# VH-VL binders against p38371, part 40

Target 1, 215 residues: p38371
Amino acid sequence: CNFEQPETNCFVQESPSWAVKYDVVDSPKDANGDECTTTAPLVELMGVYKYVNPETGAAQLALRPATLASRAIADTTTTSADQTSLGSLDTEPKDHGFCHANDFAPAFVNVAASDTAAANTIRYEFTNVRVYSAAVAPGTQFTGELKYTSNGCTSSYVMRAVWPPAPCDTASTEPAENCGVGSGLNPEFAVVCQPTSATGTTGYCVPAGDIPSFK
Key: E = the ipSAE of ESMFold2; O = the ipSAE of OpenDDE; V2 = 0.75 times the mean of E and O plus 0.25 times the DockQ between their complexes.

## First folded at step 21 (VH-VL; framework fv_romlusevimab)

Design ad5 (at its last look DockQ between E and O 0.57; V2 from the best seeds 0.00; counts 0 for: pae E 3.3 > 2)
Fold by OpenDDE, look of step 21:
Structure ad5 (fold): chain C 215 residues (1-215), chain A 123 residues (1-123), chain B 108 residues (1-108)
Amino acid sequence: as target 1 above (215 residues)
Amino acid sequence: QVQLVQSGSELKKPGASVKVSCKASGYTFSRYAMNWVRQAPGQGLEWMGWINTRKGNPKYAQGFTGRFVFSLDTSVSTASLQISSLKAEDTAVYYCARQRGYVGKNYFGMDVWGQGTTVTVSS
Amino acid sequence: SYVLTQPPSVSVAPGKTARITCSGDALPKQDVHWYQQKPGQAPVLVIYDNSARPSGIPERFSGSNSGNTATLTISGVEAGDEADYYCQVWDTSSDQYVFGGGTKLTVL
């Protein structure tokens, strides 16, 4: 909570839960160059926080994927800082209402070995993050790129996020349950229900197009 | 601890052959390609190529085809470089280096290196 | 052949900041990696993917890219930082790794 921090023109909705979609750019490969199957989630929640240095006015953006947070419960080797990607954030919007965030530190967790699986590290590396902070939708959409690595399998994605997180069901005919009126989302947002699994119908409303995603 | 340990220094005559070994430990050998890098005395680093440690497929850089052969002994997590018909200009330190990984067009570099093997070719 | 250009040498006083540049046409489109090689030792990865730092590498080491130039920055230089530094990229055209010529960093 940053209510005591100086306000900047780059507004970011701080929340423990954004809905984030990952669209694959590069398919997963291992360090031999062979195909592998481990990918980032189709959709996940993400903690998003803005920090402002009261002395310098410099801003930072923190991203904490739910995948890391959930795995962190059993991980005694990494800290909350390790599980959060912190980068620099513009103080003012630049091109077309976007605030750029750069120089993100990798976020990761260590998954201990089990009887059925070897020890693993899950790693998030964010680049070219841009928060849409125009007056029409200040700080409720952002985009960027993700390099995801799990079990030595690396893939890349375009990341698109929207706030608030709205649960949805593609099987539902009720607008409120399928990213329509009553979902809590800005009615001007172009969103679509993204299931959490390839075979499921339940998930979260995510941007339907490029950020900013409007109807 | 992740490490690569290479074989000892070699002194060879021109025309002879040499085989440099690189033993990996502390990680799953077959999950990371093994690079080979040459460094002539007083010179910079030169990528020779790599070998897929799962499939055994080598990729040779330009200028390192023919006399240079990458091989594996997976039973002992060892990659090897063989140089045949040695020349004086082959005198160099040879490094094995683990491929960090890659995705798409982004190749991640080499994150673990052997200590190097000096090969001296002299008449 | 693709070429990465580095200055042959850079000198810096202890406690000061050293900057080593690497120039190449592919740099805007390809990630740069940096290696440190101390005399008589094997290279060590100190920066990867332009600006990422491996575990165990001091925060004094940082990487950045601007245009066709990548820069390795070493703040608060110590005597132990004296080494050769090499940049590296993957050249998609030739489908091979390319190293810079290396820069000798001398701590005065």
Scores: ipSAE 0.626, ipTM 0.847, lowest interface PAE 0.6, mean pLDDT 93
Fold by ESMFold2, look of step 21:
Structure ad5 (fold): chain C 215 residues (1-215), chain A 123 residues (1-123), chain B 108 residues (1-108)
Amino acid sequence: as target 1 above (215 residues)
Amino acid sequence: QVQLVQSGSELKKPGASVKVSCKASGYTFSRYAMNWVRQAPGQGLEWMGWINTRKGNPKYAQGFTGRFVFSLDTSVSTASLQISSLKAEDTAVYYCARQRGYVGKNYFGMDVWGQGTTVTVSS
Amino acid sequence: SYVLTQPPSVSVAPGKTARITCSGDALPKQDVHWYQQKPGQAPVLVIYDNSARPSGIPERFSGSNSGNTATLTISGVEAGDEADYYCQVWDTSSDQYVFGGGTKLTVL
């Protein structure tokens, strides 16, 4: 790993795809307080972008979950802006190399009724987002909280994210296919293969522990 | 297009009954509790309680456990408030309001409100 | 029983910042929701969970909850912000929602 001159502003690796893992904190409940079954994905890809206002120097972080983008293909009533959550981003790191992002607007998609399902809205609400921006691995991991709502069923999660997205297979003995050497990830990252389904073996490499996740 | 549409204003005499309806549209009715809020003329907001729209069990605030009855007609996505033995002090605007959400230990407030129904009780 | 106290009125010049307070002894353990009610209209949720903005609420509305005081802040106040503002919490001791008494914001 090469060490470059530290960034004096919060660096974030911009990409249409980061791998994001969700771990449940509050199990799904509807707005009566009753149990329901709709959950966020186990893992998904997420667009991550940083914007800076050149006149003021104010920075923003944009998060665009791939699940919203994929559902929007079938939906003509929401825009790409609606599918993106925009929040304020610190201009300098703190807390041992973390850049905080706050005040996120919700991201959502309106899903039209079909022959098999009623119309609903899928909504992501992000809070307490922190991007690890220390020089050893600037802007390639972040953590935060998600409140996920679909059809009135809400659950909450800790999210942990890593760049680049590395496909993987838990059943593979090849290191490059199981988050090891040749996967494209920084070898100092502690990562684990997270399948996209509860019963499958294929997915993406995600942080193994709290951010920053290193061996 | 989440919307709550309430029935029209009512003029009643003391001792009568009134039923205020609240019709929901644009969302799955059985997923969101329905709150009722009272506002007497020139006064603040007062929470009356809610009804669980899936199970139909009500929760009444203190002071609203007697003459006030919440009910549902789920076939038409409608919540209703019935007030019996009306008194002059029941003169108010009555709002229905959808519970935004429930996660963990806190509610996220009431995000959609009906337009209000004025009930006037006079001799 | 549990009471949320708001000032009855606040006056602010156009373009200035309005701060509306809500006081209660249990606020450090509560999340505060704020509603705007214009004359003759139903309330509208403008802040929930202390500081979160619903879709469609402009960024100049913000909220905080620190110590025994929650504050709704409206920067760049416009004539259209003239309304009554209510704070609200869930009170676990009485097992119900509680509204503050309301604050009339006047834009002079």
Scores: ipSAE 0.341, ipTM 0.742, lowest interface PAE 3.3, mean pLDDT 89
ESMFold2 (binder alone), look of step 21: mean pLDDT 93; pTM 0.954

Design ad6 (at its last look DockQ between E and O 0.85; V2 from the best seeds 0.00; counts 0 for: pae E 5.2 > 2)
Fold by ESMFold2, look of step 21:
Structure ad6 (fold): chain C 215 residues (1-215), chain A 123 residues (1-123), chain B 108 residues (1-108)
Amino acid sequence: as target 1 above (215 residues)
Amino acid sequence: QVQLVQSGSELKKPGASVKVSCKASGYTFTRYAMNWVRQAPGQGLEWMGWINTRTGKPKYAQGFTGRFVFSLDTSVSTASLQISSLKAEDTAVYYCARLRGYVGKNYYGMDVWGQGTTVTVSS
Amino acid sequence: SYVLTQPPSVSVAPGKTARITCGGNNIGGQDVHWYQQKPGQAPVLVIYDNSARPKGIPERFSGSNSGNTATLTISGVEAGDEADYYCQVWDTSSDQYVFGGGTKLTVL
């Protein structure tokens, strides 16, 4: 038999790619308190990994935003560990199937100066991360909070994430391309197509509501 | 590399004035308020206030609204502290420190500090 | 007028846990920052927003804040941890930052 029950521990679907959307809570301000315009992406892919220390049973959750990974190609001063945020992860679910992850170290990348921009550090600070691990959708949705800083401009968000990442196009009439039947997502998930840009139509299917997001 | 480099130590007589400079590098100077912090010999840290590096508007802590003046030269990414009518009790190390951030209503801590400038006032 | 009280000194044996307290009326409702200052050096931010750890600070540094007490905890203390430690909050009533008086940590 090739089926194991994941419900006895905090199961997390490990993948280099989850789809993550960010909904703003605090609009961007710089460290003078003045308004600025730099924001987190509307949606991005994120690497999600679980590590367990077999000697102690302690678990960690690793979050690696694709935006940091893509920027790191041009930056030799930032290590792979710097681009990944590690936090502690519960070993057992709490009531209603959530596994909490806390104490995340920041993830960041140094971006070299260009003809159009000064050198910059992009920083992600995750808090209050909760992975939904109940049997109906074990370890395939999570929520948390993000503080995002770039070019001295900081903003805060609620993040909501789903696995697998399903590409979509809001302009498509094909249900499989608009988060419907055939998209590859659990049919019970409530999801919506989030374009990667404010003016584009292509992006990824993301949770439509609070986690756990179901129809 | 984000860095704050302060001007050298000063020996002064009572009644003189002094100007401590703090040059920033490695980041966008006008995005982060600059704090000034005093530490008298053998004593703790004392917040003097900050200056908005975009507008030049200062905020002074209680007790620092008179002889202490914050200023900027944005063209060289430099913040300065001037102390006039120096008194013996102004003998201290003076630090500049960058404010980490501001989100919602939260003034975050100071994440980058200058090396400090010792000002000694004696007769 | 908001006053942060710290013990003047704390002594701890190598490898043990040091706990440095910062007392204030309802400090648990505040965001507390902690700084380490070694002799002759500028302060270094070691904990911000009660419990968050900046890049490069070892995981054996942790912070907590509830009720009238914030605590900086250093587990597995090393000789290199000997320093003065300061807590800090923003006092909304006086509209300014306030530092605690500092705690000298000695590793014996």
Scores: ipSAE 0.192, ipTM 0.705, lowest interface PAE 5.2, mean pLDDT 89
Fold by OpenDDE, look of step 21:
Structure ad6 (fold): chain C 215 residues (1-215), chain A 123 residues (1-123), chain B 108 residues (1-108)
Amino acid sequence: as target 1 above (215 residues)
Amino acid sequence: QVQLVQSGSELKKPGASVKVSCKASGYTFTRYAMNWVRQAPGQGLEWMGWINTRTGKPKYAQGFTGRFVFSLDTSVSTASLQISSLKAEDTAVYYCARLRGYVGKNYYGMDVWGQGTTVTVSS
Amino acid sequence: SYVLTQPPSVSVAPGKTARITCGGNNIGGQDVHWYQQKPGQAPVLVIYDNSARPKGIPERFSGSNSGNTATLTISGVEAGDEADYYCQVWDTSSDQYVFGGGTKLTVL
C-alpha cells in the first residue's frame, strides 16, 4: 500500500523489496530445548512500508518477509495482515540518526498438513528495529533482531537490511554484479554479496558491517 | 487448528490412582514440550513440570515427585499424567499446556492449553 | 525459591486503564509471561517475553518489565476483561517455572 502521507523526519524507503541478511545469534532449538535444524533464510527480500496517522502523527513500520509472502500463496488461513509485522515507529531520529521501531506484532503463515508432515507455522518476531534515517543515507538501511520459528524450531538473528535490493554473484568479476559500481547501491555503502544458499554463488548485496554500513 | 484436548472429569477415592490424558493436534507433537499445571479450587496456577515429547524425559517441579508420573504415547500425540496414592489435597483442575518455544535458554511460556481435567478425591 | 508477588485484586471502571503488577527480585532481567483466566476456563497467554502479544490478543493489552516489577496494562477495559491474571517466569536458579499468585481484575 502506497499512500500519500505526512512527511516525518524518520524517512523510510518504502519498497516491496529490501535485501535482508540474518546473522545467527542463537542456534535453533525446538520447544523441547533440543537441537533442530530449521533456520531463517541466509538472505531474503522484504517489503517495508511506513504508515503515518494523519490525525495523530503517529508512525508505524510494516515488515513483510518474502518467505511469508511466498508461502501465503498456499495458505488460506492467514491474511495479508497476518503475514505482515506491524510496529510503532519514531517520528524523528533519536539516536545517532536512528529511528526506533517497537512493538511488532508477529507475522506468520500456516503450512497445511501433508501426508508426510503435520501442519506447520512459520513465524517472524521482530524486536529492536532501528532505521537509519540520517541525511547521508535517509531510510535505506535498518537493523534489528529476529526470532524465527518454523515447526517449533526457534532461532534468533541480527537482522541487517539495505535498499535497493541488488542481485549479485560472488563468482562474477563484474563490479555491477558483485555489489560494486553499477549495482545501483550507494557507492558509500559497505556491502557484500550474500548467496541465498550455503553452496550457491548468487544472492543479494547486504550490509558488510553493522548498521549504518559505510566504507 | 492447534489444540489440546484432555480427558474428562474424574472422581476417585483416597489411595486410588488416576490418569489424565492430553491429546494434541494441529502441530508436530514431538517438537513441543508438554507442561502440566495444577490449580486447586480457588487457588492459583502451579507448575508441576513438563515432559520432553521427543525423548520422553520428564522434569518434575519440586513437590511433584514420586506420585506424579508424566508419560507419552507419541503414536497418538498424547501426553498423560498419572497420580497414584491420591490424597484429598490432589483435588484440583489439571491442565496440559504446550511450551511455546525455547531459544538461548529462554522459555517463552505456554501458548496452548487443554481445557483442563477436574480430579476430585473424596471418601 | 523465587517468588512472584501480585496484588490479589484490582478494580477498574469500563473504559479506564488497568495495571496489574508482578513483583520479583530483579524481575526486569527475566522474561515475564502473562496469562488471562476467565471463570471456568483455561488460561490464555496474553503477553510473552515482557511485552510481546500473541496473535489475536488485542492491542489494549501491553506489558512492561523493569527493575523489580513487571506490569500488565489493559487500556480501555471491557467487561470481558474481567478475569484472573497470572504472571510467570522461568527461574534459572531452581530450574522451574514460577507463577504469581494471580490478580482478580474486576470491572466495575
Scores: ipSAE 0.720, ipTM 0.878, lowest interface PAE 0.7, mean pLDDT 94
ESMFold2 (binder alone), look of step 21: mean pLDDT 92; pTM 0.952

## First folded at step 22 (VH-VL; framework fv_romlusevimab)

Design ae1 (at its last fold request DockQ between E and O 0.72; V2 from the best seeds 0.00; counts 0 for: pae E 2.2 > 2)
Fold by ESMFold2, look of step 22:
Structure ae1 (fold): chain C 215 residues (1-215), chain A 123 residues (1-123), chain B 108 residues (1-108)
Amino acid sequence: as target 1 above (215 residues)
Amino acid sequence: QVQLVQSGSELKKPGASVKVSCKASGYTFSRYAMNWVRQAPGQGLEWMGWINTRKGNPKYAQGFTGRFVFSLDTSVSTASLQISSLKAEDTAVYYCARQRGYVGKNYYGMDVWGQGTTVTVSS
Amino acid sequence: SYVLTQPPSVSVAPGKTARITCSGDALPKEDVHWYQQKPGQAPVLVIYDNSARPKGIPERFSGSNSGNTATLTISGVEAGDEADYYCQVWDTSSDQYVFGGGTKLTVL
């Protein structure tokens, strides 16, 4: 007759910045079904927030991709709410220690043409989001699915995210600059440096494998 | 704003032809296939087919391969439906509707619809 | 190819929950879409990909798909919800969109 260890309810580390990587599942197609070239970023920062209705106890998860926030400077047609995707969040962990979030509204921004870029509409549609809630670092990793649309070109991805964000450089021999000792990440996390561009070396430390990503 | 605006209603006699236009605005026309959907009076929605707005090739549903022709004028972001040899059975509201997208193996719906064009065929 | 079957009508009291079904042989798992058509108006997409809501659709609209039956659920039904509701899939085997026959929702 002993009490079980109290469950940690669906805790989420709230932060304006998580590091998120996307791995392609469906290559880009336009709404005719033809190949196009626009893709999600290799990695980006993402705002992650939890809201709880105090009367009902119902919870929501908010995801705000940094690329939408940065593009909002040139967008007079969308609000901060449009640029943030809200979904329902489980109040208790299930499915081997995951808190599921579903029913996300799309997040988007409309970007007018500039001297350097054509007009663009960027849309994120998240599904099947699962926040890791078990172990000593609950609410610091999550996975999910993304449909990314930019100007009519849609592709799909598995997303994997970790908090805190840690900048890195794949060309650096300093462990602290390449997701190693001194980077500021939990040393139990399995992470790798993901550059922000296909040809560059600098980016952020992201989960090395499926969530939960631990050594 | 993303918008589809269709041409006005038409009253025709059997054997005539009609052309329904659908002008798109607020998005890149060449990225989204255009569907045509028919609704006879008191009946449900019936998919007629679509046209690829980048390549211009149409796809017609079964039953719509003869007298129905989809076309484009990409210079003015306009899709058109022409119906030849009109029959009384062609009396319906005709909608254009933009495809939402394509991912995996499926097109995932029609997110923007024109207001509809009523074609009435009677003697 | 699919044939999508919907009940021709559903009646519900104001403030109650309406459930509109759409049945077919093994519905596509990720792409059942729902449209609302109010009298004299064009259809409006209210649910896509089984359960996702476009911007502007109230949270009281929800959807599910159990593989053989998709369900559109409208909680807290209002008089303004009186409309015809159509389910739709893209059927990859026949390479066509398929609409259900439509369901007239009446709010008594």
Scores: ipSAE 0.511, ipTM 0.817, lowest interface PAE 2.0, mean pLDDT 88
Fold by OpenDDE, fold request of step 23:
Structure ae1 (fold): chain C 215 residues (1-215), chain A 123 residues (1-123), chain B 108 residues (1-108)
Amino acid sequence: as target 1 above (215 residues)
Amino acid sequence: QVQLVQSGSELKKPGASVKVSCKASGYTFSRYAMNWVRQAPGQGLEWMGWINTRKGNPKYAQGFTGRFVFSLDTSVSTASLQISSLKAEDTAVYYCARQRGYVGKNYYGMDVWGQGTTVTVSS
Amino acid sequence: SYVLTQPPSVSVAPGKTARITCSGDALPKEDVHWYQQKPGQAPVLVIYDNSARPKGIPERFSGSNSGNTATLTISGVEAGDEADYYCQVWDTSSDQYVFGGGTKLTVL
């Protein structure tokens, strides 16, 4: 059951690591409209930061996916700003304890050409991001939509995120290693272990349902 | 660097044919449809259609069927527009433009353009 | 035939804000793209998907939609912004791209 207690401001837990799950909405297609196979990760970590303009009081939300951060090391053509999606954030929660974030700039990295592959761009485009900032769980869950593009192959997702990031193993019987007691997560959160691959057992705890995800 | 380079200006007589080429570089050619856009002197942009760069099947806009043919040479990442039985009204600048993307049922415009090819038809 | 209507011309003084409108019946359901074309040059994508900016496009350029009208807004207009601007949509009903008639922006 989800609880709604309004907050006076849009609190966001700032951290270099949130656990983010992507659920596919539209399957990947290239710019011809043909099917392709490249998809966003099943789960990844994400840097999340809130900026407030001290003069105007305007707030912004910054999202930096680990996929972009890791590839940024080899990319000399993009900046940290290019690799981070920055959008506007509400000052106060609106409906049902959510703070809305919109007008995100695309975040991307370039992959240099090789002997066997042409140059590539990986792009994240976020829309309709909503941070749950109610008093019962202020700024530790958010949701939104992602358009993911890699080498001209584009797919869309619903993203669901939770803080803190808790590693997990579906093969483990230890509660602390399977999103239970001792994992560091809020015990009121409804979470499940999402492996990083379709065949693997290790990954991160992610929301089990729609945001806010409570037991 | 992503770029499209088109062939040079053409001067033709009525009834002749012309072939405009568009060479792509800096990206995976087969992942992006190639659009063709016409612009008559002093007029606006007009979409002619596109060609699927993976399958090779063309889509022609209304008014651009019959005399207009899209083709590919994938070995050199080149799209071509051929116009047969040229008329004076075919005098225009022709652009190739890369399709930006596709999701769901939506196409998302054109993000890379060639420099344009001027085709002049005069007796 | 689906039609996008633009004013033929807009004039603005340097440093002021220019607004170019694009009207069409299906605009509430379609993503709008905007192109800038300077004299003798190829068009350049300046806004896509209603409000997104490609890399290299100044923040002065923004896009918005309201009802049946899309608007390209250029704040702090510079002399270099003088150009023709075209709106574009993919019309799902006719299965084709449609361009507006274009707007000539003059910087006074």
Scores: ipSAE 0.872, ipTM 0.945, lowest interface PAE 0.5, mean pLDDT 94
ESMFold2 (binder alone), look of step 22: mean pLDDT 91; pTM 0.942
OpenDDE, look of step 22: ipSAE 0.757; ipTM 0.887
ESMFold2, fold request of step 23: ipSAE 0.487, 0.000, 0.000; ipTM 0.812, 0.426, 0.436
ESMFold2 (binder alone), fold request of step 23: mean pLDDT 90, 90, 90; pTM 0.940, 0.940, 0.942
OpenDDE, fold request of step 23: ipSAE 0.846, 0.858; ipTM 0.929, 0.938

